# VH-VL binders against q9rc53r339to534, part 8

Target 1, 196 residues: q9rc53r339to534
Amino acid sequence: AQTHEFSNKLNTISGFLQLGKIDEAVDFIQKERKIQQEWIHFFIERVNDPTVSAVLLGKISQAQELGIDVDIDPSSQLLTPLQERQQELLVTMIGNLLENAFDALLASGIENKKIYISFTDMGDDFIFEVEDNGPGIPPQLMESIFEEGFSTKEGTHRGFGLALVKKAVHELGGAIFLEEGELGGACFVLTIPKHE

## First folded at step 17 (VH-VL)

Design Q5
Fold by ESMFold2, look of step 21:
Structure Q5 (fold): chain C 196 residues (1-196), chain A 118 residues (1-118), chain B 107 residues (1-107)
Amino acid sequence: as target 1 above (196 residues)
Amino acid sequence: EVQLVESGGGLVQPGGSLRLSCAASGFTFSDYHIHWVRQAPGKGLEWVARISPSHGYTRYADSVKGRFTISADTSKNTAYLQMNSLRAEDTAVYYCARGGFRWPFDSWGQGTLVTVSS
Amino acid sequence: DIQMTQSPSSLSASVGDRVTITCRASQSIYSYVAWYQQKPGKAPKLLIYAASKLESGVPSRFSGSRSGTDFTLTISSLQPEDFATYYCQQHYSWPRTFGQGTKVEIK
């Protein structure tokens, strides 16, 4: 996805230059540099884990390619050092929660697709929250969404992501659950004790 | 120095409206959440509403839903509480407070008094 | 809504006394409890957050602790400026909720 995204941006710049639209090419380059700098500065200040930062940056880029607007609560922070196993499993859980949100939004037909991410290390537990403005989770499915092989999408080999998240968070002594969010869709919350 | 300054309190009849302002300084306004917390005379503290100014997301206590509206103007570093259909039980000192995602209220304004009586 | 049950409602103490105020949450809120001090006519002031973390500039005689859903604020040696009303508050879920308050009075 990074190679495809990079190639598209280079083609856009080349297209502007080939048409003699040099001001448009310069504006595009400046906009891309500013966006990257703003996210990088946020993660340097707010996230003291380069692997978690890299996963989030990668998912933001992926969301842009998919036409999904991803934002992070600016008061979010993850400055407490993660243990090696916590980092490994948190990265997996973040990735799977975001992929679940992408899938739900792409299947929904909603025009203004949004994801909102929030996290904190304020207390004795890390808390990580991912929400979308999609259709949400019907009450009838609340327990079923974590079962291995569950899917509301067509396909034989779909629906393992949330089961994996539940197994991973349980290994860390934490929990995953749903809350009422800001956006009206699904709002998944992870709680992970800093010391088990 | 982090500062929050409330204004707009006063005497209002039941059913009336008031708009409170919270002017913020000494911090990046859009990086935090802004809350309203009230305290009836001689009574305890009650959370009223929250806004995340960066994205405009809001939350309300059940006691004020549908009657109060919290908003923010990032260009003025100011949050507002529009209070409609006021009742006697809304009489309180209204504090503006700073927070964040699952944060305490780490900074408070001096408060502004709202009195609802006929 | 999460109820925060605070006790006692008031207490009398002398300068130098050790004071303990308790607060019980009606369900799990992990460590997300704050303690505030309020003097008459003034705004509340944050003392403790996340159950046990001391806010910057707060004297070390203040401390907080947690056992399950029970939380305590301790003042190890009461000073004249500590006579005030104290509130606990959960900062975990919506709506944010406060305890009823504890007035610490001079004996």
Scores: ipSAE 0.788, ipTM 0.896, lowest interface PAE 0.7, mean pLDDT 89
Fold by OpenDDE, look of step 17:
Structure Q5 (fold): chain C 196 residues (1-196), chain A 118 residues (1-118), chain B 107 residues (1-107)
Amino acid sequence: as target 1 above (196 residues)
Amino acid sequence: EVQLVESGGGLVQPGGSLRLSCAASGFTFSDYHIHWVRQAPGKGLEWVARISPSHGYTRYADSVKGRFTISADTSKNTAYLQMNSLRAEDTAVYYCARGGFRWPFDSWGQGTLVTVSS
Amino acid sequence: DIQMTQSPSSLSASVGDRVTITCRASQSIYSYVAWYQQKPGKAPKLLIYAASKLESGVPSRFSGSRSGTDFTLTISSLQPEDFATYYCQQHYSWPRTFGQGTKVEIK
């Protein structure tokens, strides 16, 4: 895990303090706090499941430490209560999808790394999307990426995240697939029926 | 009360340009998507463009890509549609509408007429 | 693009009649279909979204249903104010696409 953004913020604060600019340091801290509060406020209003909110918040923080900018579609809403198993698996799926996005973005070396998250409970199915501005997924690999052990990266214990997501979503009677996103990278879509 | 008010329509020659405005009120502008939908005289509805004002992400119909630009000013709660290189087939009533992620168009403006004619 | 094939293009009915309009999607769009009513010179009005959810303020005589990729708008008892053009629309994918419309005329 990278901590460069956190370190940068600390350095900024330290810089203000070393220069005797206390007010500027305080203002800077307050701005950062405000941003965090805005996220919390968003989740309180839009997501009724505290566990899902917590996971998303944690991943957002992790993304920030990695230098990845995360946006959530402001019209996103998850107010329909989740069944226990749905909650458990959704958390797992979200975690793995975001981790997969992190890996893809970090491996790409692109500047201005971005993730865009969207979700809705409007229809008979929950829809959850995770999009990044990474290299994307070639059409030839769109099916294979969900297979156990499939990885474009070097390492012996990779390629299980998406497979796990696929298994989990299928257990819920849903589906996972790729769509054309807005950021130019991979856009994963989860659909989960509200009623099993 | 949710309100969307279009303006800027008029008569323009082929190859000309127009800028439409959609003034929004009665809701948090940045929490929604704003769309442009057009309707040619006596014809059906055609989606044109979408913007998420909060982060500026945009989508366009293929028929207008490269010619139209949708934008938004959150400080004014206003969305815009810059239309360049206008064609006769662009003649339509242009509606702005409110939407969201996988959301229908739940609110519409009254529309503004754009006529492209020599 | 997802095509929404709407039927019929027009129909004539009397006040009190049961009216049914259908729309078929070219692919699975789950329940993400909306229905709009449009009167001459006016903007469309949302009636139904998510296939079967009634928009606030819309009379209960309007209803929507889904069977696979087939979607239906039903007016249980047509009222004088219901003579208009109706459109289905998928709000699932990009670009957003509409049906061709159905004009409901007085018999």
Scores: ipSAE 0.863, ipTM 0.939, lowest interface PAE 0.5, mean pLDDT 93
Fold by OpenDDE, fold request of step 22:
Structure Q5 (fold): chain C 196 residues (1-196), chain A 118 residues (1-118), chain B 107 residues (1-107)
Amino acid sequence: as target 1 above (196 residues)
Amino acid sequence: EVQLVESGGGLVQPGGSLRLSCAASGFTFSDYHIHWVRQAPGKGLEWVARISPSHGYTRYADSVKGRFTISADTSKNTAYLQMNSLRAEDTAVYYCARGGFRWPFDSWGQGTLVTVSS
Amino acid sequence: DIQMTQSPSSLSASVGDRVTITCRASQSIYSYVAWYQQKPGKAPKLLIYAASKLESGVPSRFSGSRSGTDFTLTISSLQPEDFATYYCQQHYSWPRTFGQGTKVEIK
């Protein structure tokens, strides 16, 4: 499933070429490149941690392959240096939160799947948010979803991601919770103190 | 220099409509959020609405939900506040302000007066 | 909604005085509090954000501090141009909410 979008793009390029529409093929490639460059530019300016940037870029790419639209709040910034352990765990948490969002969206059957990411280092705590436009989390499950092995989805190896996130954020002295977001689905908020 | 300039204020009857504009300059419009904040005569500050021009996400105070609509035109670097079904309690100076994700309002316009009166 | 309880509503002070204004949030908002100065007929001006960060161009006599959900704006030595109304504001959650304001008047 992850290769479908890439394959489709290649097929499109191939199609233009087969039709002798070289300019259209070039334009298509340039447009795709521009989008990638825009992301790179954003991360260079707003995120001073290459590892975090790389993980986010990878996940954005994965989302695109899954047909999920990803946006990042343009005012987001992460310019305060992370400690080594903070970086390691933040990457893990971001990865798992996004995977959780992917799973929720894919299971929902929603046509216009969307994820909205926001983060800031403005205060004494790092705040990182991952929001989707999926079905959300019922109030009754807001605590249980972080328990190990808890899953509303079918499959034997599911339900460990959010538990891992909770464990990781607690190790950093931070917190994870749900808030009302922009998209109407689940909005996970991570808070991490800059200094323990 | 960051500048926000409000316009469109005036006198309107109860039940009437008015559209405010906020022209932004001196910064990348799409990189920020635009807010409307109002202040009734002799009173404090009240947040009214927010838009993220890049994505179009909007937020409203409960006092204006269903009556006011915030929008933005990125090509013009302008935000708008469409105010319908105006009430006397909507009388205020309306400020446009710049913000961001969990940001303060770091830049303000000079405001435009809206008076709702019979 | 997050309530910002600001005190006092007004105070009289002289040039050179130390002035303190406080705001209490109804719940945890971490450090996401801003302070504004407003003069009559003018728009508010940002002084402090993130509880203790001084906005660029603001004199160093202004400072902000946090203790839990209690936030304080301090003017170390009041200047003639500092007579104005001050507002606290949480920039953490929706809706954004302000304190009631504090009018600093000349004694």
Scores: ipSAE 0.889, ipTM 0.958, lowest interface PAE 0.5, mean pLDDT 94
Fold by ESMFold2, fold request of step 22:
Structure Q5 (fold): chain C 196 residues (1-196), chain A 118 residues (1-118), chain B 107 residues (1-107)
Amino acid sequence: as target 1 above (196 residues)
Amino acid sequence: EVQLVESGGGLVQPGGSLRLSCAASGFTFSDYHIHWVRQAPGKGLEWVARISPSHGYTRYADSVKGRFTISADTSKNTAYLQMNSLRAEDTAVYYCARGGFRWPFDSWGQGTLVTVSS
Amino acid sequence: DIQMTQSPSSLSASVGDRVTITCRASQSIYSYVAWYQQKPGKAPKLLIYAASKLESGVPSRFSGSRSGTDFTLTISSLQPEDFATYYCQQHYSWPRTFGQGTKVEIK
């Protein structure tokens, strides 16, 4: 929840102050403000779609509330205009891939939870990657993870995410793959043709 | 103007070590990937290693895994290639190149020669 | 690893000739192919990226195209400064891989 993340930040500041670590408290406050400004500047420069920017910013904020560190490859760019349907489905796919990564990391027990996002519009296809440093996907499950109802979590919406991503990307004429990433966990790659 | 300047090449015995440097200027160093690409005398180009300086993620060609280490110092806008257990087949001109996520090598240094000879 | 099979390995041509160099990728790499020019003693220079996009400052006589996994560099009217070795390179997956090169020589 959003109130949960705000409460955690206040507790951290209070903890530093109660321990007499005034410089650490000031540094924490300054870093939080600087981090938000850096993300805004990144999206203004690198992403020419306000809807995609808003989804990514919202998911970064959600990840912080869950104790998950999200980074974006700084060479990422999305400056090519998205068609209306591409934008709608890409937002859905990004959201669901990130929720899948959140769920995998929260179930894993790993202490330093990380997600890494990379994207480019350099070629004739848009490419988006979402990876985590969680347990990854065993080879025996690789086809199953895209089936409706597959989940390692409870709840109706938790069982549909990857199947929805596969349907959405195929509607756009693209594909979804697993690749070896930077973090040692799952690395999902979306490819979406710019031209139908 | 984007510039990449390699240094540190030279003659070394088999089994020896060298450290190459790539000094970058004219761009925000941590916003890009830095690569090493080598070319043996009279031969083609071979990608060697990549670093993403902002997060320290690295990739290596199979031919150098376990022997070479790429690193970066963002405060000096410099990437390094530590080359250990050198072999005769590592003899090449080593180029530093700039890239990004699924990018070409859009800028190259002029290279530094490494000769591994008994 | 993605193999980039470049052809021919060498060719002879005259100033004004149209020159075509091809690369074939061993699997899908979408449009992510670059072409580099290298003169003796010099670093490679990017000409074309993403199969068909011309790098800034590169003369318009250079062009690139794609058909599936087949990629082509074309020089429409060869100039004296174009005698060099040309390399294709896939910039899609790890490891990055190059074709073996095509030396373009004066006839």
Scores: ipSAE 0.802, ipTM 0.900, lowest interface PAE 0.7, mean pLDDT 89

## First folded at step 18 (VH-VL)

Design R1
Fold by ESMFold2, look of step 21:
Structure R1 (fold): chain C 196 residues (1-196), chain A 118 residues (1-118), chain B 107 residues (1-107)
Amino acid sequence: as target 1 above (196 residues)
Amino acid sequence: EVQLVESGGGLVQPGGSLRLSCAASGFTFSDYHIHWVRQAPGKGLEWVARISPSHGYKRYADSVKGRFTISADTSKNTAYLQMNSLRAEDTAVYYCARGGYRWPFDSWGQGTLVTVSS
Amino acid sequence: DIQMTQSPSSLSASVGDRVTITCRASQSIYSYVAWYQQKPGKAPKLLIYAASHLESGVPSRFSGSRSGTDFTLTISSLQPEDFATYYCQQHYSWPRTFGQGTKVEIK
């Protein structure tokens, strides 16, 4: 997944150059370099897993290209070492939650698109949350959003990745659910026992 | 080294307004959440409001929504609680406290007394 | 709102006693409970967070534990400076909520 994201960025740069759009290529390179430097300090201090850091950084970069403003609560921390299976599944779940948030925001037509990420390892359970300022989840859809292939007329595609997230978190003995967040849209929360 | 210093308490009449300040030092202000917690005389603790200064996100207890406004000035490392339409039941010592995402209140100020009485 | 039911409301104990204070959450809050000590005229002081983690500078006679939604603060050998009021608090969900307090008095 990290190699795939790097390859996509190289393809974008190459595409601009092949079209003779030199200024756009330079702007993309400078923007990518700047965003990584702004986040490097946070990840060194607050996230002790390079694979989780790479997924988050890659998704933040992708969000910028999509016109989505992503913030992470600066008090977030993930310093407790992840077990091998926890790391594998958490990376998958984070990626899918963020992709679902992107899809919901892009389909929504909201101009000021935001995602807010928060996490902690302070207790006996890791807690990871992803929220957006999109349309949210109507109560009548709560049971169905985790079903394979779920989609709504509003154009949200949360059901594809959410079914995978529910399966993955259940394998770790945890849960996924919705909470009231800061942004007024959907706020998905993962809880994962450190020791099951 | 971590310190929170409240100020601005006093006696006000019902319906009045008061602004509390919380001056923070000894930590990177924008990396944390700042809370107000109050304690009526002889009573327990009640959480009132929280701000995340880096992003401006705010939360309020139901008992104060629409009347109180929390804010922060990161350039001054100071949080504020604007209290309007004060009621007798708002009488309390108001503490400023430091927290974070699903954190306890790990540092507290000394408190400032607000008395709402005719 | 998550209700934190703390018991007892007060207790009498002698120096050297083992003291146990309990707190029950109205729903799952995982391990996210803090315990505070408050002396008259002073701000609360954090003792324990995340159910069992001792805050830096707090004496090791204080400990915390969890069983489901039941949480316990234990003082293994009560000292004169431990006579105070103790509060539990859930730090999991909004709004943050506290127990009613337990006043620990000299017998």
Scores: ipSAE 0.806, ipTM 0.904, lowest interface PAE 0.7, mean pLDDT 89
Fold by OpenDDE, look of step 21:
Structure R1 (fold): chain C 196 residues (1-196), chain A 118 residues (1-118), chain B 107 residues (1-107)
Amino acid sequence: as target 1 above (196 residues)
Amino acid sequence: EVQLVESGGGLVQPGGSLRLSCAASGFTFSDYHIHWVRQAPGKGLEWVARISPSHGYKRYADSVKGRFTISADTSKNTAYLQMNSLRAEDTAVYYCARGGYRWPFDSWGQGTLVTVSS
Amino acid sequence: DIQMTQSPSSLSASVGDRVTITCRASQSIYSYVAWYQQKPGKAPKLLIYAASHLESGVPSRFSGSRSGTDFTLTISSLQPEDFATYYCQQHYSWPRTFGQGTKVEIK
């Protein structure tokens, strides 16, 4: 399915072509390609696990289609090899956290939707963080949002995803919690011990 | 070689303003966070502010919120600390340091002295 | 804010001595603690990060360890150049916070 952003890009290319501005069209395409290549290069250098990279890249693409700007902290690094189960669950958790952020942002109607991602393997624990600039989570709901089936009027899709994340991280002996972020919305932090 | 060089320190009266600069070299400026850390005479270290030059995200210590503004110019590989409404308790050597999101401060400047006094 | 309670505030030791400095975090910060050395009139220098990782170029006589929220910097055999003030710091959350410092003086 074509998203509005994808359609807009195609329209832009089409516009250039219709105007006979071939060089501009090519330049536009090259710029888009460059952006994608930059992400690929980033992940190749900073993330050892290709499956994790693929999931993140896919989600970034999805975010772009949704009009959500995604930033990854430039100091992010995940070079420590993951165990098979760690990989499987991490992919699941990342996918669900980002999907949750997408839902929250889209429901909010805010302009300049943004997600900030950071991850590190510097310490004894993997830390993965997903922050958005959405409405955030009120203190009264900070525990309830992880319950299965929990939904809010603004976040009907949050209940099952976050519950799954909590279950997954606990299976790995880790934790999930909310932190005060920089963007004003929700900031989820996953901690996973490198060694079980 | 990684290098950070602070400048702009000096004597200022209470309520005055001062702008510090941190010139960075020897690394990709946008790949790191730049911090300001201060140390009052004979006292310990206090984190003041942080900026991610690539994204522009900023954080401040409560003690300086509303008075200090951190910024960065990636074209110049320079970070700044605009200090307004200075107080006597702001008197300190101000260091700029390189870090990451959950990184330590792995590189420090030599520091610049800020003295707030009547 | 996360408090880093460092002890002792000062200690006297001789060259060759084993020196231990401790820092306790007010909450879990996992292993995200750094140790710095500062000499008079100089900027701090990173020694240890992530509780136990030795910064490049730092002598092996320096080591860090963690037990829960307790962190320890150890100098196995104090050298003349090691007389300085040492600080612990958490690099886990914001704001960044330091311990009060430990001055290592010559006996």
Scores: ipSAE 0.862, ipTM 0.939, lowest interface PAE 0.5, mean pLDDT 93
Fold by OpenDDE, fold request of step 22:
Structure R1 (fold): chain C 196 residues (1-196), chain A 118 residues (1-118), chain B 107 residues (1-107)
Amino acid sequence: as target 1 above (196 residues)
Amino acid sequence: EVQLVESGGGLVQPGGSLRLSCAASGFTFSDYHIHWVRQAPGKGLEWVARISPSHGYKRYADSVKGRFTISADTSKNTAYLQMNSLRAEDTAVYYCARGGYRWPFDSWGQGTLVTVSS
Amino acid sequence: DIQMTQSPSSLSASVGDRVTITCRASQSIYSYVAWYQQKPGKAPKLLIYAASHLESGVPSRFSGSRSGTDFTLTISSLQPEDFATYYCQQHYSWPRTFGQGTKVEIK
């Protein structure tokens, strides 16, 4: 994993300190802390599952280290309790979808890498969406990408994660599919029935 | 307590421009999406545009793409609809509404009338 | 685009009647359908969301149900204030789309 963002921030703090600008260093740290607190506040209010929150927060941090900007739709909400197996598999699926997005974005070399996440428990099904602004998925590959061992680019681990996601969501009686999203890249949608 | 108030409607000639405003109050503006929905006289409802003020992501109906621009000012809790190259078929009451990514429109303004006529 | 086919376009009913309005989606939208009431010169009012969830403050005589891609709004006992136009709407995907509306008139 790349740590350039963390390193840059640390260097900035170090720079302030070396220059004797203690107040600026403190302000900088406080700003970073505030951002983190905002995420925590969001999850506390909108997600009633600490495990899901922890996974998302971890992935957000990882994305930041990779230079990927992550947004969560502000209307996102997950307050309906998950069954134990639903939680386990959802965490796995979220992790793999985000990792897949990371891989796609890093391989693309595009600037201003973005991920958009949305989730809702409003209907009879949980819906979780992960979208990136990468190159997208050609129509002819939309089914193949979920096959084990499938990779669009050499050196990537693409396909294994998605195959696992497909298996997991099917175990829950749900579905995974691609839709048009906000960013123009790949948009994966997970649907999971609240009651199996 | 939730309120949306539209303004800026009026009479305009074909090819003209108009800017609508939607002033929001009674809720956290950045936690929702703001939509424009229009209704031609004696007709049904048509979704026009959406913005997520927090992230700035926008969507438009095909009928207005390239002509209309939705925007938001979070500091003012106000959304806007810049309408250019107006056509007669754009004549309608324009409502602003509050929603979410997969939410219904749970709050509406009273609407503002836009009339495009020679 | 997802098409919402609403029926009937109009109906006449009396106070106390059971009224049913239907809407069919052109594809699966799960349960993400809303129903609105609109009176002349007024903005639409949300009645039902997520197919069957009653919006806060809406009378219990209003209910929604789903069967696959078929959605139904039911008014168990029509009241004088219920004479209006009703719209279904999918809130699943973009663009948002509405049914053509149903005008409920006094018989």
Scores: ipSAE 0.877, ipTM 0.950, lowest interface PAE 0.5, mean pLDDT 93
Fold by ESMFold2, fold request of step 22:
Structure R1 (fold): chain C 196 residues (1-196), chain A 118 residues (1-118), chain B 107 residues (1-107)
Amino acid sequence: as target 1 above (196 residues)
Amino acid sequence: EVQLVESGGGLVQPGGSLRLSCAASGFTFSDYHIHWVRQAPGKGLEWVARISPSHGYKRYADSVKGRFTISADTSKNTAYLQMNSLRAEDTAVYYCARGGYRWPFDSWGQGTLVTVSS
Amino acid sequence: DIQMTQSPSSLSASVGDRVTITCRASQSIYSYVAWYQQKPGKAPKLLIYAASHLESGVPSRFSGSRSGTDFTLTISSLQPEDFATYYCQQHYSWPRTFGQGTKVEIK
């Protein structure tokens, strides 16, 4: 529900920019959500999809309320148009990966909680990466974390989202991997072919 | 115009130290990654290190881990490579190059020669 | 580490020839291969990235292609200024790795 409102407001921003009304776009951004100017300028320049932009902005705001520092690699770009199904599933996957990172960090007791996001559309695949500075994934759990109903170490049935991400990315002909990241925690990488 | 200018190369003894600089201009320094790539005389290219200046994230080739330190000063648009415990096999032309998240090296400096010899 | 095996190590060709240089990655790197040209005493210059995308300002006689983990640089009609050493490089994983180079010489 909130995604539609974000998309409408982002389209308004894009309209101002396309008409060369920069001052009006800036004023609109500052008034509507109290969103940090640095993030708005990044998304206008680097992300050509208002729905993906809205999800990322919403998750960054949520992270701030949770005491989690979220950064995006400034060289990231997503300027290649997404097909409708790619957009729908990518938005779902981004949301679930970020919620997984929030949950891991909040359970961890780490004081300076961080998430780092990186993405590119440079090649034949979209690549999207979400990492945190939490405890990471123990080697013995690597194959299990994508199963439906997988429980955290606390025995809670809250690890539902990774199974959804795996199903969504496979529907798009892509894959999800764990890699070594910058932060020492979990680093999930999505690869999604641009064409089937 | 994107420009990268290396400096600080020279002759140094084995076990010695040297600091290379890469001065950047024509682009927003903190929006990109800066790499060092080296080429021994008559040999191919070897990636050495990367920094993401906006957040200070660093990566090193195994051949230089523990001996080299990459850093950046965003106020000067300059990246540095501190090279300690130098060995003869570190003799090379050292290039700085611009990149990004899973990017090629799209801009290169002219290189600076480091010679490690007694 | 992802090994980039480049072939041939050198070749001799005449102006006007079609030349082909190949590079094989030891693991999947999707399309993330770049090709560089380097002339003696000069820095490398990016020609192709993401397997097949021509860098701005590079002549259209250069092209790149991919089949699985095999990558190819093609020069459709060799010009005098194309005699140089060419390197492939994967730009997907850490560490970044290069092929050993292909020296293209005048026959």
Scores: ipSAE 0.841, ipTM 0.922, lowest interface PAE 0.6, mean pLDDT 89

